VHH binders against Type II nicking enzyme V.NaeI (vsr). Designs and how they scored, part 19

Target 1, 166 residues: Type II nicking enzyme V.NaeI (vsr), of Lentzea aerocolonigenes (Lechevalieria aerocolonigenes) (Saccharothrix aerocolonigenes) (p50186)
Amino acid sequence: MSDKSSRAAARARAHASGTYPAPLNAGRSRNMQANRRSGTKPEAALRSALFKLGYRYRKDFLLRLGDGVKVKPDIVFTARKVAVFIDGCFWHVCPDHGRQPTTNEWYWSPKLRRNVERDRTVNQSLTNAGWRVLRVWEHEELQDAVAAVVDTLHHLEHGFDTSAED
Key: E = the ipSAE of ESMFold2; O = the ipSAE of OpenDDE; V2 = 0.75 times the mean of E and O plus 0.25 times the DockQ between their complexes.

## First folded at step 12 (VHH; framework vhh_7n9e_1)

Design u4 (from r5 with S54Y Y110S; at its last look DockQ between E and O 0.47; V2 from the best seeds 0.00; counts 0 for: framework grips, grease 24.9 > 24.2)
Fold by ESMFold2, look of step 12:
Structure u4 (fold): chain B 166 residues (1-166), chain A 121 residues (1-121)
Amino acid sequence: as target 1 above (166 residues)
Amino acid sequence: DVQLVESGGGLVQAGGSLRLSCAASGFTFSEYYMYWGRQAPGKGREWVSDISGYGGSTYYASSVKGRFTISRDNAKNTLYLQMNNLKPEDTALYYCVKDTYYDSSGYEDSWGQGTQVTVSS
């Protein structure tokens, strides 16, 4: 007998009674969702796509900023000082898919607020240290994420004054 | 290994004060938000207050705002909670907690064993 609803309820009760709660849900881009279902994390898909285009970068690279902030961006271009983050929609409260929790709110509301505050602090510290910061949501299409990274790198390399209005 | 050891709890009459301490080790203390949680008898857990790594940002649950003050001493790796004008409703086991960046990687916060605060009428 298959009973997914009963199993989910049992796990939720265990978390509510004393265990650190699991997230209610997580938003993902359609392309990056497909990569996750194949066992490939979104950051790995973006790194692979950039590698195939001939770009080279660091992964798992700890940046120690002069103001005491430490951060590990998902992709680091050290020579060009570009840091790329792929933000999960739930954890970083994206405008389209972020939700304020109603289960275990005592834990999640302050947690999500701290995450957003840390994102802001990290962005400011990187910018102050001369880094360009690019944040892409996990719900974005892979090709759009690749284009954003490439455009950022080309802007720095060529210094184009590019702008677009609708 | 992360270690969080709370102290300073005890029995106090309503209107009284206590200061809780939490000795932290096994991690770079100044890099993390720290918070206090509590669990009253027969009730669920509650977030009480948090403080950023360098103490620039503090936040309080509405039930304790104006009465409790969170602070930290990064040179001593110690988190504090000054509790004034205590009420019977503040009776709980108080936990020191290390916040960990939580994302799809599944890292969890670290909790101490707690220190009991009992406020009598």
Scores: ipSAE 0.499, ipTM 0.832, lowest interface PAE 1.6, mean pLDDT 77
Fold by OpenDDE, look of step 12:
Structure u4 (fold): chain B 166 residues (1-166), chain A 121 residues (1-121)
Amino acid sequence: as target 1 above (166 residues)
Amino acid sequence: DVQLVESGGGLVQAGGSLRLSCAASGFTFSEYYMYWGRQAPGKGREWVSDISGYGGSTYYASSVKGRFTISRDNAKNTLYLQMNNLKPEDTALYYCVKDTYYDSSGYEDSWGQGTQVTVSS
């Protein structure tokens, strides 16, 4: 990934050129930034909690599926074929918190639609490849997210994943 | 580096047709949604149409639906926009855009320089 500073500069240029809508407020900016694929607060918390429970998993692991789809889940249990995603409420259009922006609708309306459609495609591709898909919203309580993952793993009855973190 | 080069624009009479092309390089073309945008003189940017990586889904703005067709050739790394029954209100600079989705490029889409379409009445 590019350096934080370089990304900020690129974003500023995009704002100036009108190719990327500037956030209307700090709250929207945070929501957009929180949807980072790795290193988000909810992601780190869930990873830590699972690790403390003795689970081992892969992070930053690129899955190459047979249909050509590439996906990088937030948490991967390779032995049990479980892919966990932590989805941002804005970018993935959470039913509870997702809102359609009222400004720069030309950009956001089709963007958010594409994101949701992409999620569906990824889910289907993973499922076809024999993976269990678990999506957790960023707004969910940590204990509930942990419980969801643990229950999923337990249901598969494959024991603990012996995979190491990258 | 991502490169997008549009072509096919020009002057056309109302009711005429044009076919825009966008040559893409610097990324795995088939893995990304692509879309066309436009900007008319004195107006803001407008979304026109998008297409999924493998062409399985296409969408159109209401203003162009039934007249424009988006397509892609992944073997040629090329995006197309067939524009039929053109209207004066279609006059704009048309942009080819690479969608972003949690990749190394960040959150910002990649835009071409655009190709001018002018429709005379």
Scores: ipSAE 0.749, ipTM 0.923, lowest interface PAE 0.6, mean pLDDT 87
ESMFold2 (binder alone), look of step 12: mean pLDDT 81; pTM 0.814

Design u5 (from r5 with G53D; at its last look DockQ between E and O 0.22; V2 from the best seeds 0.00; counts 0 for: pae E 2.4 > 2, framework grips, placed apart)
Fold by OpenDDE, look of step 12:
Structure u5 (fold): chain B 166 residues (1-166), chain A 121 residues (1-121)
Amino acid sequence: as target 1 above (166 residues)
Amino acid sequence: DVQLVESGGGLVQAGGSLRLSCAASGFTFSEYYMYWGRQAPGKGREWVSDISDSGGSTYYASSVKGRFTISRDNAKNTLYLQMNNLKPEDTALYYCVKDTYYDSSGYEDYWGQGTQVTVSS
């Protein structure tokens, strides 16, 4: 992974060249930064909470599915085949917080569409491969996210089929 | 290094056709969505069309839908844009763009230098 300075430089280059839109304001910049998949605060919090409850899981685990789809869920329970994603509200177009960008629409619109489509593809591929998919929004309360994961695991242990909706 | 080289632009009369090509190198072409964008004189950049990695999905701006067709040959690492029924308002510098997204690694900027399309009335 590139260091923080490398990322900043890459961002500056992208802004300068116009290949990546500059944020309109600091708030938007923060929102975009919060959409990082790896090492996000919500992700770390959920992992920590689950660990404290005694759950063991894999992180940064690349799943190679039979249909050629490759995916790296935020949390992976390999034995129980549960994949947990923590989705950014902006990038994954959260129903509550997701918005179509009004600025630099030329850049964002196709990317957001692509991301949503990819999510659907990933969900379907995982499901077809026998995985349980659980997606948690970044805006969800930690306790609710934990509860969702625990409930999913619990139901699987007791022979109940709990599928997350796409 | 990622390289995108556009070609096929030129001067054409209204109602005419052009086919743009983009030769891609420096990355696994078949694993990425590809975009066409354009920038008209005095205007901002505009999304024109995009195509999925496999080519199974295509999308178009409303302004070009029905007239333009995006395609790709993954074996040749080439992106195409067939432009039919061209209009003066299609005059722009057309860019080939590799799909980029914000991730933990930072930002990427993979744009070609562009090919000029000029449509005369």
Scores: ipSAE 0.222, ipTM 0.640, lowest interface PAE 1.7, mean pLDDT 83
Fold by ESMFold2, look of step 12:
Structure u5 (fold): chain B 166 residues (1-166), chain A 121 residues (1-121)
Amino acid sequence: as target 1 above (166 residues)
Amino acid sequence: DVQLVESGGGLVQAGGSLRLSCAASGFTFSEYYMYWGRQAPGKGREWVSDISDSGGSTYYASSVKGRFTISRDNAKNTLYLQMNNLKPEDTALYYCVKDTYYDSSGYEDYWGQGTQVTVSS
């Protein structure tokens, strides 16, 4: 119970930063973690869902920021300056599933700390360069991740899906 | 091809100093966090120190903090480890290591061949 309370506090701090979306009460959607078990990576599922809704974006697009930071977000909306990352729970130490490793701790503990530090530096550099940053955990349901992207792009006044990939 | 070439090891008396260097090639050095690892004879590997891509953040294992200083020169593609007040327990093969960024880019860091440091009592 104390471990559950500590993780809840960590998640609340992450949500307070505005980088990670709060859980949404959306209609039934596929869990992005479940897509991983089917061999489909979470970022591919999110990209496909956004494409079917009519959104167009870049993948594999290197952003060169004015402070010398370089980053390749999983999804980039260049005109609107929105950068989306899909964070693996282990690699980015999510509040729900992040655990301190017990196997090869000498390697993994500093590795995970470096990843978290880089996440924060990237977020700040992107924000300073005028980008909106959205990070979505791999454990989030697909529909919630889609809704978070759409909210960030401020498309609610358009109301409807405008296109789908065949 | 990624290459990491460590140098600067040797035999030193306890209390002495050594400076390790690691020449990096085959990748854009300034874009990567780097670290030093070590492996004592008959022992498992140990993380020693790491440094951010810009050099602005450094971290040390508690066993070396205050005695070792990690640094980098991004213009020379070189990573350094200044080791002061050396102790016999610092005797190890020291490795320069390129950190991987995230899950999708791979799961293994790249390790150099190492340079031997031997501290006599």
Scores: ipSAE 0.374, ipTM 0.777, lowest interface PAE 2.4, mean pLDDT 78
ESMFold2 (binder alone), look of step 12: mean pLDDT 85; pTM 0.856

Design u6 (from r5 with S30R; at its last look DockQ between E and O 0.56; V2 from the best seeds 0.00; counts 0 for: framework grips)
Fold by OpenDDE, look of step 12:
Structure u6 (fold): chain B 166 residues (1-166), chain A 121 residues (1-121)
Amino acid sequence: as target 1 above (166 residues)
Amino acid sequence: DVQLVESGGGLVQAGGSLRLSCAASGFTFREYYMYWGRQAPGKGREWVSDISGSGGSTYYASSVKGRFTISRDNAKNTLYLQMNNLKPEDTALYYCVKDTYYDSSGYEDYWGQGTQVTVSS
């Protein structure tokens, strides 16, 4: 993983060359940056909360699925085969908060479509491999996110599958 | 290091055809969406077409749909763009681009240097 400085420099180069749209404002910049898969505030909070409840999990764990798909969920319960993702509202096009950018649509429109398609592919691949997929939006309250994970784990332990098809 | 090298551009008359190629290296080609972009003189960059890693999904800008075909050979790490019924408005520098799906690896897609396509009236 490139350090923060390296990433900033890369982004600056991309802005300068026009290969990546510059954010319209600081708010959008923060939103785009907050959508990082690992080390985000929501991710850290959820991990901490689950750990305090006694749950043990893997982070930064690369799953290599039989179909060749590689995926790194935010939280992995290997024994129970549960993969938890914390999705950014912008990058994953949250139905409540996701917005199509009005500037540089040539870039963002197909980009966001590809992201959503990738999510679907990942979900299907995980499901086919016997994994339970749980996606939590970054905007969800911590308590609700914890409850969703705990409920999923609980139902699996008791032989009940209440997970919705992705 | 990621490398994308476009080829196949040139001068063609309206109604003609060209086939662009992009030789990719420095990454696992099949794991990434690839797309073509272009930039016409005096205009901004434009998305043209993209293709999924497996090649199972393809999409096109409305301006090129029905005329252009994106494809890939994962064994050869090569991306293609078949351009038929070319129009003067298709004149642009065409870029091969490696998509960076949302992960912790970076912010920007990787762009090649481009190949020039010129369509005369």
Scores: ipSAE 0.741, ipTM 0.922, lowest interface PAE 0.6, mean pLDDT 87
Fold by ESMFold2, look of step 12:
Structure u6 (fold): chain B 166 residues (1-166), chain A 121 residues (1-121)
Amino acid sequence: as target 1 above (166 residues)
Amino acid sequence: DVQLVESGGGLVQAGGSLRLSCAASGFTFREYYMYWGRQAPGKGREWVSDISGSGGSTYYASSVKGRFTISRDNAKNTLYLQMNNLKPEDTALYYCVKDTYYDSSGYEDYWGQGTQVTVSS
């Protein structure tokens, strides 16, 4: 059996047994849908916008950090060591839309806490390895996200943070 | 191809101890949070305890804190739950669970088949 077939079987077993809870309430699902600008996933929109501006990057590029942490940022500028993550508001508990779950909280409360902790660990490990980390919320306007990436790249190129190269 | 095999359950008197084990295979064990869940007869599922990939962070449900200790041996790909001062309310089917960090590919946790713990008065 292929890997995706094995995962599908595990999902079906979990759902049938009631072991794997459904996504949180419909309100959160609608909120995520309402935050989409073009019906295109936020990471794809940001990648396309940067590509049209002439930037080149790796997507879904696996980074193996020296402390045993592995991470796959949404956008990677390998030469400049800039890692960009587009964070879903629910999954990463954003300040504006993150909430404590009230349905299936036995599952979701610990899971969301673990996600936040992993975000912290990933940021620390990347920083320790000399990477600049930029996290952009899925709810942010596309042009603001583009500006943040471009500003980060320009500050490195023009020496606003000259110690970052050491 | 993820496999989680729980063991160490059984019948024990109140005040007694058990150590649950979970043998893991089919994934890079040390990269993932692992947790224990349980389901008592006629009740919903409950999160019991979790542990980070390195073993450096541990968390417990208030009902078991101070009595249960989660640990892992990354060299042996094994998760443990030391259960002390057991109470009848701890009677449940205990599950070893692989946490899956949310990303664009998925977010499904994988559950073992469970090991039964029965605590008699």
Scores: ipSAE 0.535, ipTM 0.854, lowest interface PAE 1.5, mean pLDDT 78
ESMFold2 (binder alone), look of step 12: mean pLDDT 85; pTM 0.850

## First folded at step 14 (VHH; framework vhh_7n9e_1)

Design w1 (from u3 with S110V; at its last look DockQ between E and O 0.52; V2 from the best seeds 0.62)
Fold by ESMFold2, look of step 14:
Structure w1 (fold): chain B 166 residues (1-166), chain A 121 residues (1-121)
Amino acid sequence: as target 1 above (166 residues)
Amino acid sequence: DVQLVESGGGLVQAGGSLRLSCAASGFTFSEYYMYWGRQAPGKGREWVSDISYSGGSTYYASSVKGRFTISRDNAKNTLYLQMNNLKPEDTALYYCVKDTYYDSSGYEDVWGQGTQVTVSS
């Protein structure tokens, strides 16, 4: 008999009973899942704006940094080693919109803490590997996000009118 | 397919010790945070402890801090929980759990089948 099928059924029953937690904002969480990292509206807007300014970059570029750290930044300038993340407010607990969980707290409180810790670990691992890391909240205005990316690239003694591709 | 197999449970008197093990397969173990959960009879689930990729960071529920120690051996794909000074309140089914970061929706963590720990007075 199929043990995977039996386990899937058990998980479905746990979810229906409220034992297996659902995300706090199911609609938002589903949108974040569907749009996170690979062309979500905020990411697409930032990518388009940078492309129009003449910048070239990679998306969907997996970095394995050793010691178990793997990450796909939303925008990667490989030659200049700049990694840009657009962080969802819930998953990364932004100061303005982050929330202490109110349902399934036994699950979500440690989960969100681990996510924040992994963000720090990713930043440190990238920095140790010679990358510049920029994190921008999903709630930031587009022009501010563009300026932050351009400023970051400018600190490498290259003007904003240069392109950074693969 | 992801497989998490807990072992090391049993019956022990209060004040005793047990060491739980979790053998992991079907994924790159070192790329994931891991945690232990438990469920006492007739009660809801509880998070017990978690551990980072290489063990550099560990956290504990207040009810077990100072008595339990989480560890991992990435070369053996094994997660451990050393439980000392056990109390009857620690009686529960203990689960090894694979935590997800990249593809999690908050209900995509993978739970093992559990190992029973029973602490008598």
Scores: ipSAE 0.556, ipTM 0.857, lowest interface PAE 1.2, mean pLDDT 78
Fold by OpenDDE, look of step 14:
Parts: C-alpha cells; structure tokens; sequence
Structure w1 (fold): chain B 166 residues (1-166), chain A 121 residues (1-121)
C-alpha cells in the first residue's frame, strides 16, 4: 500500500499543477476522501461483519476480465464468483445523495459521467464472465448490506467461502 | 512509470485541421479511459473529449462537438484527436490524460506534458 503521506504529496502536486481540482474546503475534501474505495468505514464495517458471521473472502483482488475491463471489488468470493462493491455516493452518483459539483465542472462533470459508465460496463463484464455483482451504497445500513450479501451467497447454495483473505 | 507523450500540434490557419497523437506507456492502455484536455492562455484547464476502453463510447465538449474526433488504437497504445475546422479559440496546450478509476496508483489522473496548438485568424 502506498504510504498515506506519499499519496497526500502526490495529490498536493496534482492540485498545484491543476491536474486535479482542489476541494473548496476541508469538509468537501473529507467527503470525497471518505468515498474512496479502499479503507472506508462502510467497507471495513461490512468486511468485519461478514467475517464475524464466518464468511471468508478476498479483498484487494484484481479481476481482469476478457474484454479488457479491470476491476477490484471491495469484497470477492472467488469460489462463488460474487463481487461486492461498496459505492461512494459522490463518486458513483448515488440517486439519493449524488450531486454534480458546481466548482471545477470541467473536471467533475465528465469524470462522474465516466464513473457511471464504468460501473455499467463493469457490471456487464462481470455478469458476462459469470460473476454475480452486488453493489451497496455507502449510505446503506450495515445490517441491510450484510443481509444483501448473505442472501446472495445463500441463493447460490455454496455455503461459506473458504478462500483466504488476502 | 506512466508516460504520455503528445505530438501533432502546431500552427494552423482558421478552418485548418490537425491530428494529435498521444503515445502511452507504463500501463495497460486498453484498461483505461483516456481523454484530452486543454488549457488556453490565461484560462484554466478544460475537458475536451474522452473515450472508453475499446473506443465504443466517445464524448465531446460542446465547444468542439462536430469538429473534433477522439479515437484510440489499443494495439499501438495510442490516443488520437482529429481536429477539423479549427478556430482561434481552439488555441491551447492540449494534454493527453489517463483517467483513473480506483487503481493502485491513486485517484488522480495522469497528464502528459502537452502539445501546443495555435490557430491563427
């Protein structure tokens, strides 16, 4: 994992060069950071809850699909071919909480559009490759997210995933 | 390391055409969306056009729609921008950009150094 400090420095350089829009304030920055894929509170909570229930899964597992789509789901059940995503409301444009930024629109408007398109493409590619896709919004209650994952796994009638967590 | 090297810029008269190229290296080109940005003198950076993994989807800023065409050759790791009916307002440094989507390198897009396009009246 890249050092947090290294990432912060890289971001600062991107801000300085104008290649990445600086947030308007610290609050927005935190919100955007909270919506990042790895190490988010919702992600950790869901992983922990599933683990406590006896489920085993892969994290940070890169899937390379035959159509050139590359994706790293938040939780991967390899034996059952179930990919779970915990989507940030901002980055993935949640219908309830997503918004179009009014600042630096040149960057965010096409960015968010591309993100949504990628999600669709990823879903289709995974489905075509025989994966079950489950997407959970970050704002959803933990119990609901757990239930969704558990129900999906039960419907596949494969019991608990015995894959090691990496 | 990711490298993006733009070429094809130059001086052209209004109504003229240019074709920009971007040679990409240091990553699996076909696994990323790509886009062009530009920065005119005294202005901020702006988005110009983007293209999906296979080139199946393309989008354009309203200012260039109908005049510019983005394309890619994944076998050659190259991104293109065909610019037709160029206008003085198209004068800018044009950047090839690797879009990021939750990769190990972070969340910031990678920008090339740019190629200068100057359109005279």
Amino acid sequence: as target 1 above (166 residues)
Amino acid sequence: DVQLVESGGGLVQAGGSLRLSCAASGFTFSEYYMYWGRQAPGKGREWVSDISYSGGSTYYASSVKGRFTISRDNAKNTLYLQMNNLKPEDTALYYCVKDTYYDSSGYEDVWGQGTQVTVSS
Scores: ipSAE 0.761, ipTM 0.926, lowest interface PAE 0.6, mean pLDDT 87
ESMFold2 (binder alone), look of step 14: mean pLDDT 85; pTM 0.853

Design w2 (from u3 with S104D; at its last look DockQ between E and O 0.44; V2 from the best seeds 0.57)
Fold by ESMFold2, look of step 14:
Structure w2 (fold): chain B 166 residues (1-166), chain A 121 residues (1-121)
Amino acid sequence: as target 1 above (166 residues)
Amino acid sequence: DVQLVESGGGLVQAGGSLRLSCAASGFTFSEYYMYWGRQAPGKGREWVSDISYSGGSTYYASSVKGRFTISRDNAKNTLYLQMNNLKPEDTALYYCVKDTYYDDSGYEDSWGQGTQVTVSS
């Protein structure tokens, strides 16, 4: 089962158990679930494309970065220290599709704000630990995402001292 | 076995103060944002305040800003809410909540049983 499918199942169990509120529009929640099931998940497609190109990576690699920061990126290149995230537009409030929720705002508005803040904290903590961070939105085309990953890896292989070149 | 045990509630006159505590166990407390929620009689739940891993960032509902202060002691696995200048509309059951980062696998927000705060006019 993919990482996103496991998280979807966990969220469904939490909803059924009453751990956090259901969306007032259950159709919106089911549509998001159905959309992911009806198509190839973006992270799975990217992983498959990179694997076919000969890249090898980890997908279950937990990083503990100190000061309480922990993260499991969607794709991890451990030797080259590259972490790749595929961000859902709603959950990470993308500039094109992000919207303030109108259902259960008391819960979701502060939740989404905390998610964005933690994204920033994760990025800074990874950078401080010598990682390159690549975040791509779920709405981006697969080949553009592949090119971004490959470009990032190629840049690292050619060296990184730019001070003498400016 | 996530456990969140709130305490420090009670009956207080308007203008008074209370300090709520939440004893946390069953998880690595310093790795999670924490928040307080509340539910007044006959009303829906309301977010009150949240706090980052180390306490470097704090946020408050507009109805409590300037009167309430959230804090945490990661060495004692304890979350606090200092409530000053209490008003009758602050009367509610107050909940300590372990927040889950959106992408955390298999983790869900966890709620305590709550501690009652009653502010008399």
Scores: ipSAE 0.646, ipTM 0.889, lowest interface PAE 1.0, mean pLDDT 79
Fold by OpenDDE, look of step 14:
Structure w2 (fold): chain B 166 residues (1-166), chain A 121 residues (1-121)
Amino acid sequence: as target 1 above (166 residues)
Amino acid sequence: DVQLVESGGGLVQAGGSLRLSCAASGFTFSEYYMYWGRQAPGKGREWVSDISYSGGSTYYASSVKGRFTISRDNAKNTLYLQMNNLKPEDTALYYCVKDTYYDDSGYEDSWGQGTQVTVSS
């Protein structure tokens, strides 16, 4: 994982070269960065809650699907083939909280379109490969997210996943 | 290393047509969302058009909608931009752009060197 400082430097370079939009303000920048896939508060909370319940899962696990699609779900139950995503409301265009950008639209709008398209492709590829896909929005309550995952796992009647997190 | 090489630009009269090509290498072309961007003299960079992985979905800036067509040939690792009914305001350096994934460590899209399109009145 790139160091925070390295990422900041990369952003600065991208901005300087005109390939990355200038941030509106520090607050918005932080919010947008917080919507990144790994290490988010909702993700960590869900992982912790599931772990406390005795579930074992993989994180940062790269799935290579037969159609060439590569995806890294936030939580992976390998034995039961369940992939869980925690989606940011902005990046994945949540129906409740998603919005079209009003600043730097030239950059963000295409990115949002890309994300939506990617989600569709990933969902289809996973489904075709026999995986159950669960997508949880970042705004959902932890208890609801946990319940959704647990219910899915119970429905598959395979008990707890014994796979290691690494 | 990612390489994007644009071609097909030139000088045309208003109402004319051009077809831009972008030869891509150094990455799995079919796995990335692709863009055309442009930069006119004295102006900032702007998006022109984007295309999904398979080419099934396309989007155009309002300024070029109905005149430009983006396409891709994943077997040839090539991105295209058909530009019809060109206008003087379309004069710009046109860039082929490789999208960055949200899970990438970097934030920089990959931009080619560009091909110059000049539309005379």
Scores: ipSAE 0.585, ipTM 0.834, lowest interface PAE 0.8, mean pLDDT 87
ESMFold2 (binder alone), look of step 14: mean pLDDT 81; pTM 0.810

Design w3 (from u3 with S57N; at its last look DockQ between E and O 0.50; V2 from the best seeds 0.66)
Fold by OpenDDE, look of step 14:
Structure w3 (fold): chain B 166 residues (1-166), chain A 121 residues (1-121)
Amino acid sequence: as target 1 above (166 residues)
Amino acid sequence: DVQLVESGGGLVQAGGSLRLSCAASGFTFSEYYMYWGRQAPGKGREWVSDISYSGGNTYYASSVKGRFTISRDNAKNTLYLQMNNLKPEDTALYYCVKDTYYDSSGYEDSWGQGTQVTVSS
């Protein structure tokens, strides 16, 4: 069974047990799935674009901060201490596209609140640890996201990150 | 593997108090938000209260605000729920839950098996 299949089965079990609310419809399901940490279309596109420009970065890199906060940015420039997040509009409550679910509110309302709170905490913790934080919404155009990352890196005047992706 | 074991439930009279505990293992406790949920007979699951990493921020459902207090001891890997002025409508199976946040384990929160709280009139 592939990893994807295993995860789908786990979700199905969680749905059946009521521990994780089932999506109201297929559209919402896709939207929620698109907001996963890794392997999303926006994430892959940004990574690819940056790589083509000659930038090297880490992915799936776990940062453990001194205050007990841990986080895994989508793109990490370790030498320059730049953490890039591609935030899903639903999960991170995008001002333009975020919404409060009207079903399974018992789960989603506090969940989304906690997510937003965590984002703030993560940002502060990273900043305190000397990291530059850049958050890009999933709905942003690729060229704008690339430009934002490139501008941030250039501003730091450290050239290209030579870190391996692994 | 993540384990959450609730305790402290029981039968109490209305107006009484209980203190629930949740022993957590299989993960770094202090790195996760935790929350309590409950399910009353014939009803769906509902959120009760949640707490941030260090316990600096706590939130409560309107139905329990002012009566329940969530806390945590990260050194003991334990989550607590102090329940005061209990009401019959508080009767439910209470669950300790590990919140997910970009966890390699997936999207789903981890739920304990629950501890039964019964409040008699």
Scores: ipSAE 0.779, ipTM 0.931, lowest interface PAE 0.6, mean pLDDT 88
Fold by ESMFold2, look of step 14:
Structure w3 (fold): chain B 166 residues (1-166), chain A 121 residues (1-121)
Amino acid sequence: as target 1 above (166 residues)
Amino acid sequence: DVQLVESGGGLVQAGGSLRLSCAASGFTFSEYYMYWGRQAPGKGREWVSDISYSGGNTYYASSVKGRFTISRDNAKNTLYLQMNNLKPEDTALYYCVKDTYYDSSGYEDSWGQGTQVTVSS
């Protein structure tokens, strides 16, 4: 497993070293975090669920979007131009669990600010390049994440707004 | 191999100025945010300033805002820190740092070996 593609492994190593603040406890959705306790990463759980439903996608697909922006989304549907990200609550500062760190604040506070800024830039760059972007927090239920991906794909196929489904 | 080589440090009187440079190689410089860190004698490291891909967004620690200016030249693969109105408390080893975005590139920043800035009273 490559260190550059393993966000969860990076967080675990940072925590174990005592140099970085510990990740916050579980959020609103326990289902994806329960999968972490069983040893299943959130990205792998979503990929497996989509694969079992018959969807095919790429992982480790690098997108260079110009002006220095590059990204490897967690799931890429290349033909349909859909990019899916599963955001860790700590690294991407989710509304429910995003907290300023108490240890090594000199490093982490500006680091987290830059990550949030880059998330915004990535979203805009992908949209400008004709991609549909879906971001899902790791604390969300797996079934809800699957439904969001499926709805996004069907919206593009049928031209329906997903808001009308609810 | 990522290489970050800082230069431009030295001994300067309080109130003086220095310009630090960081020559970058081994990666596509324009694809990364960059920042300066520093470490004063007997103290922990501090973040000083960072700069976005194009240089359009810059941020500063409150202790240096208004006195320091970060910039970059993507054509020359060089990061700069203009340091004006220097104070004795700015005395530190200054590091050029390649920032990483937590997505698919990993989490570890790359640090230069640093350039010493000493500000005498």
Scores: ipSAE 0.654, ipTM 0.888, lowest interface PAE 1.1, mean pLDDT 80
ESMFold2 (binder alone), look of step 14: mean pLDDT 82; pTM 0.818

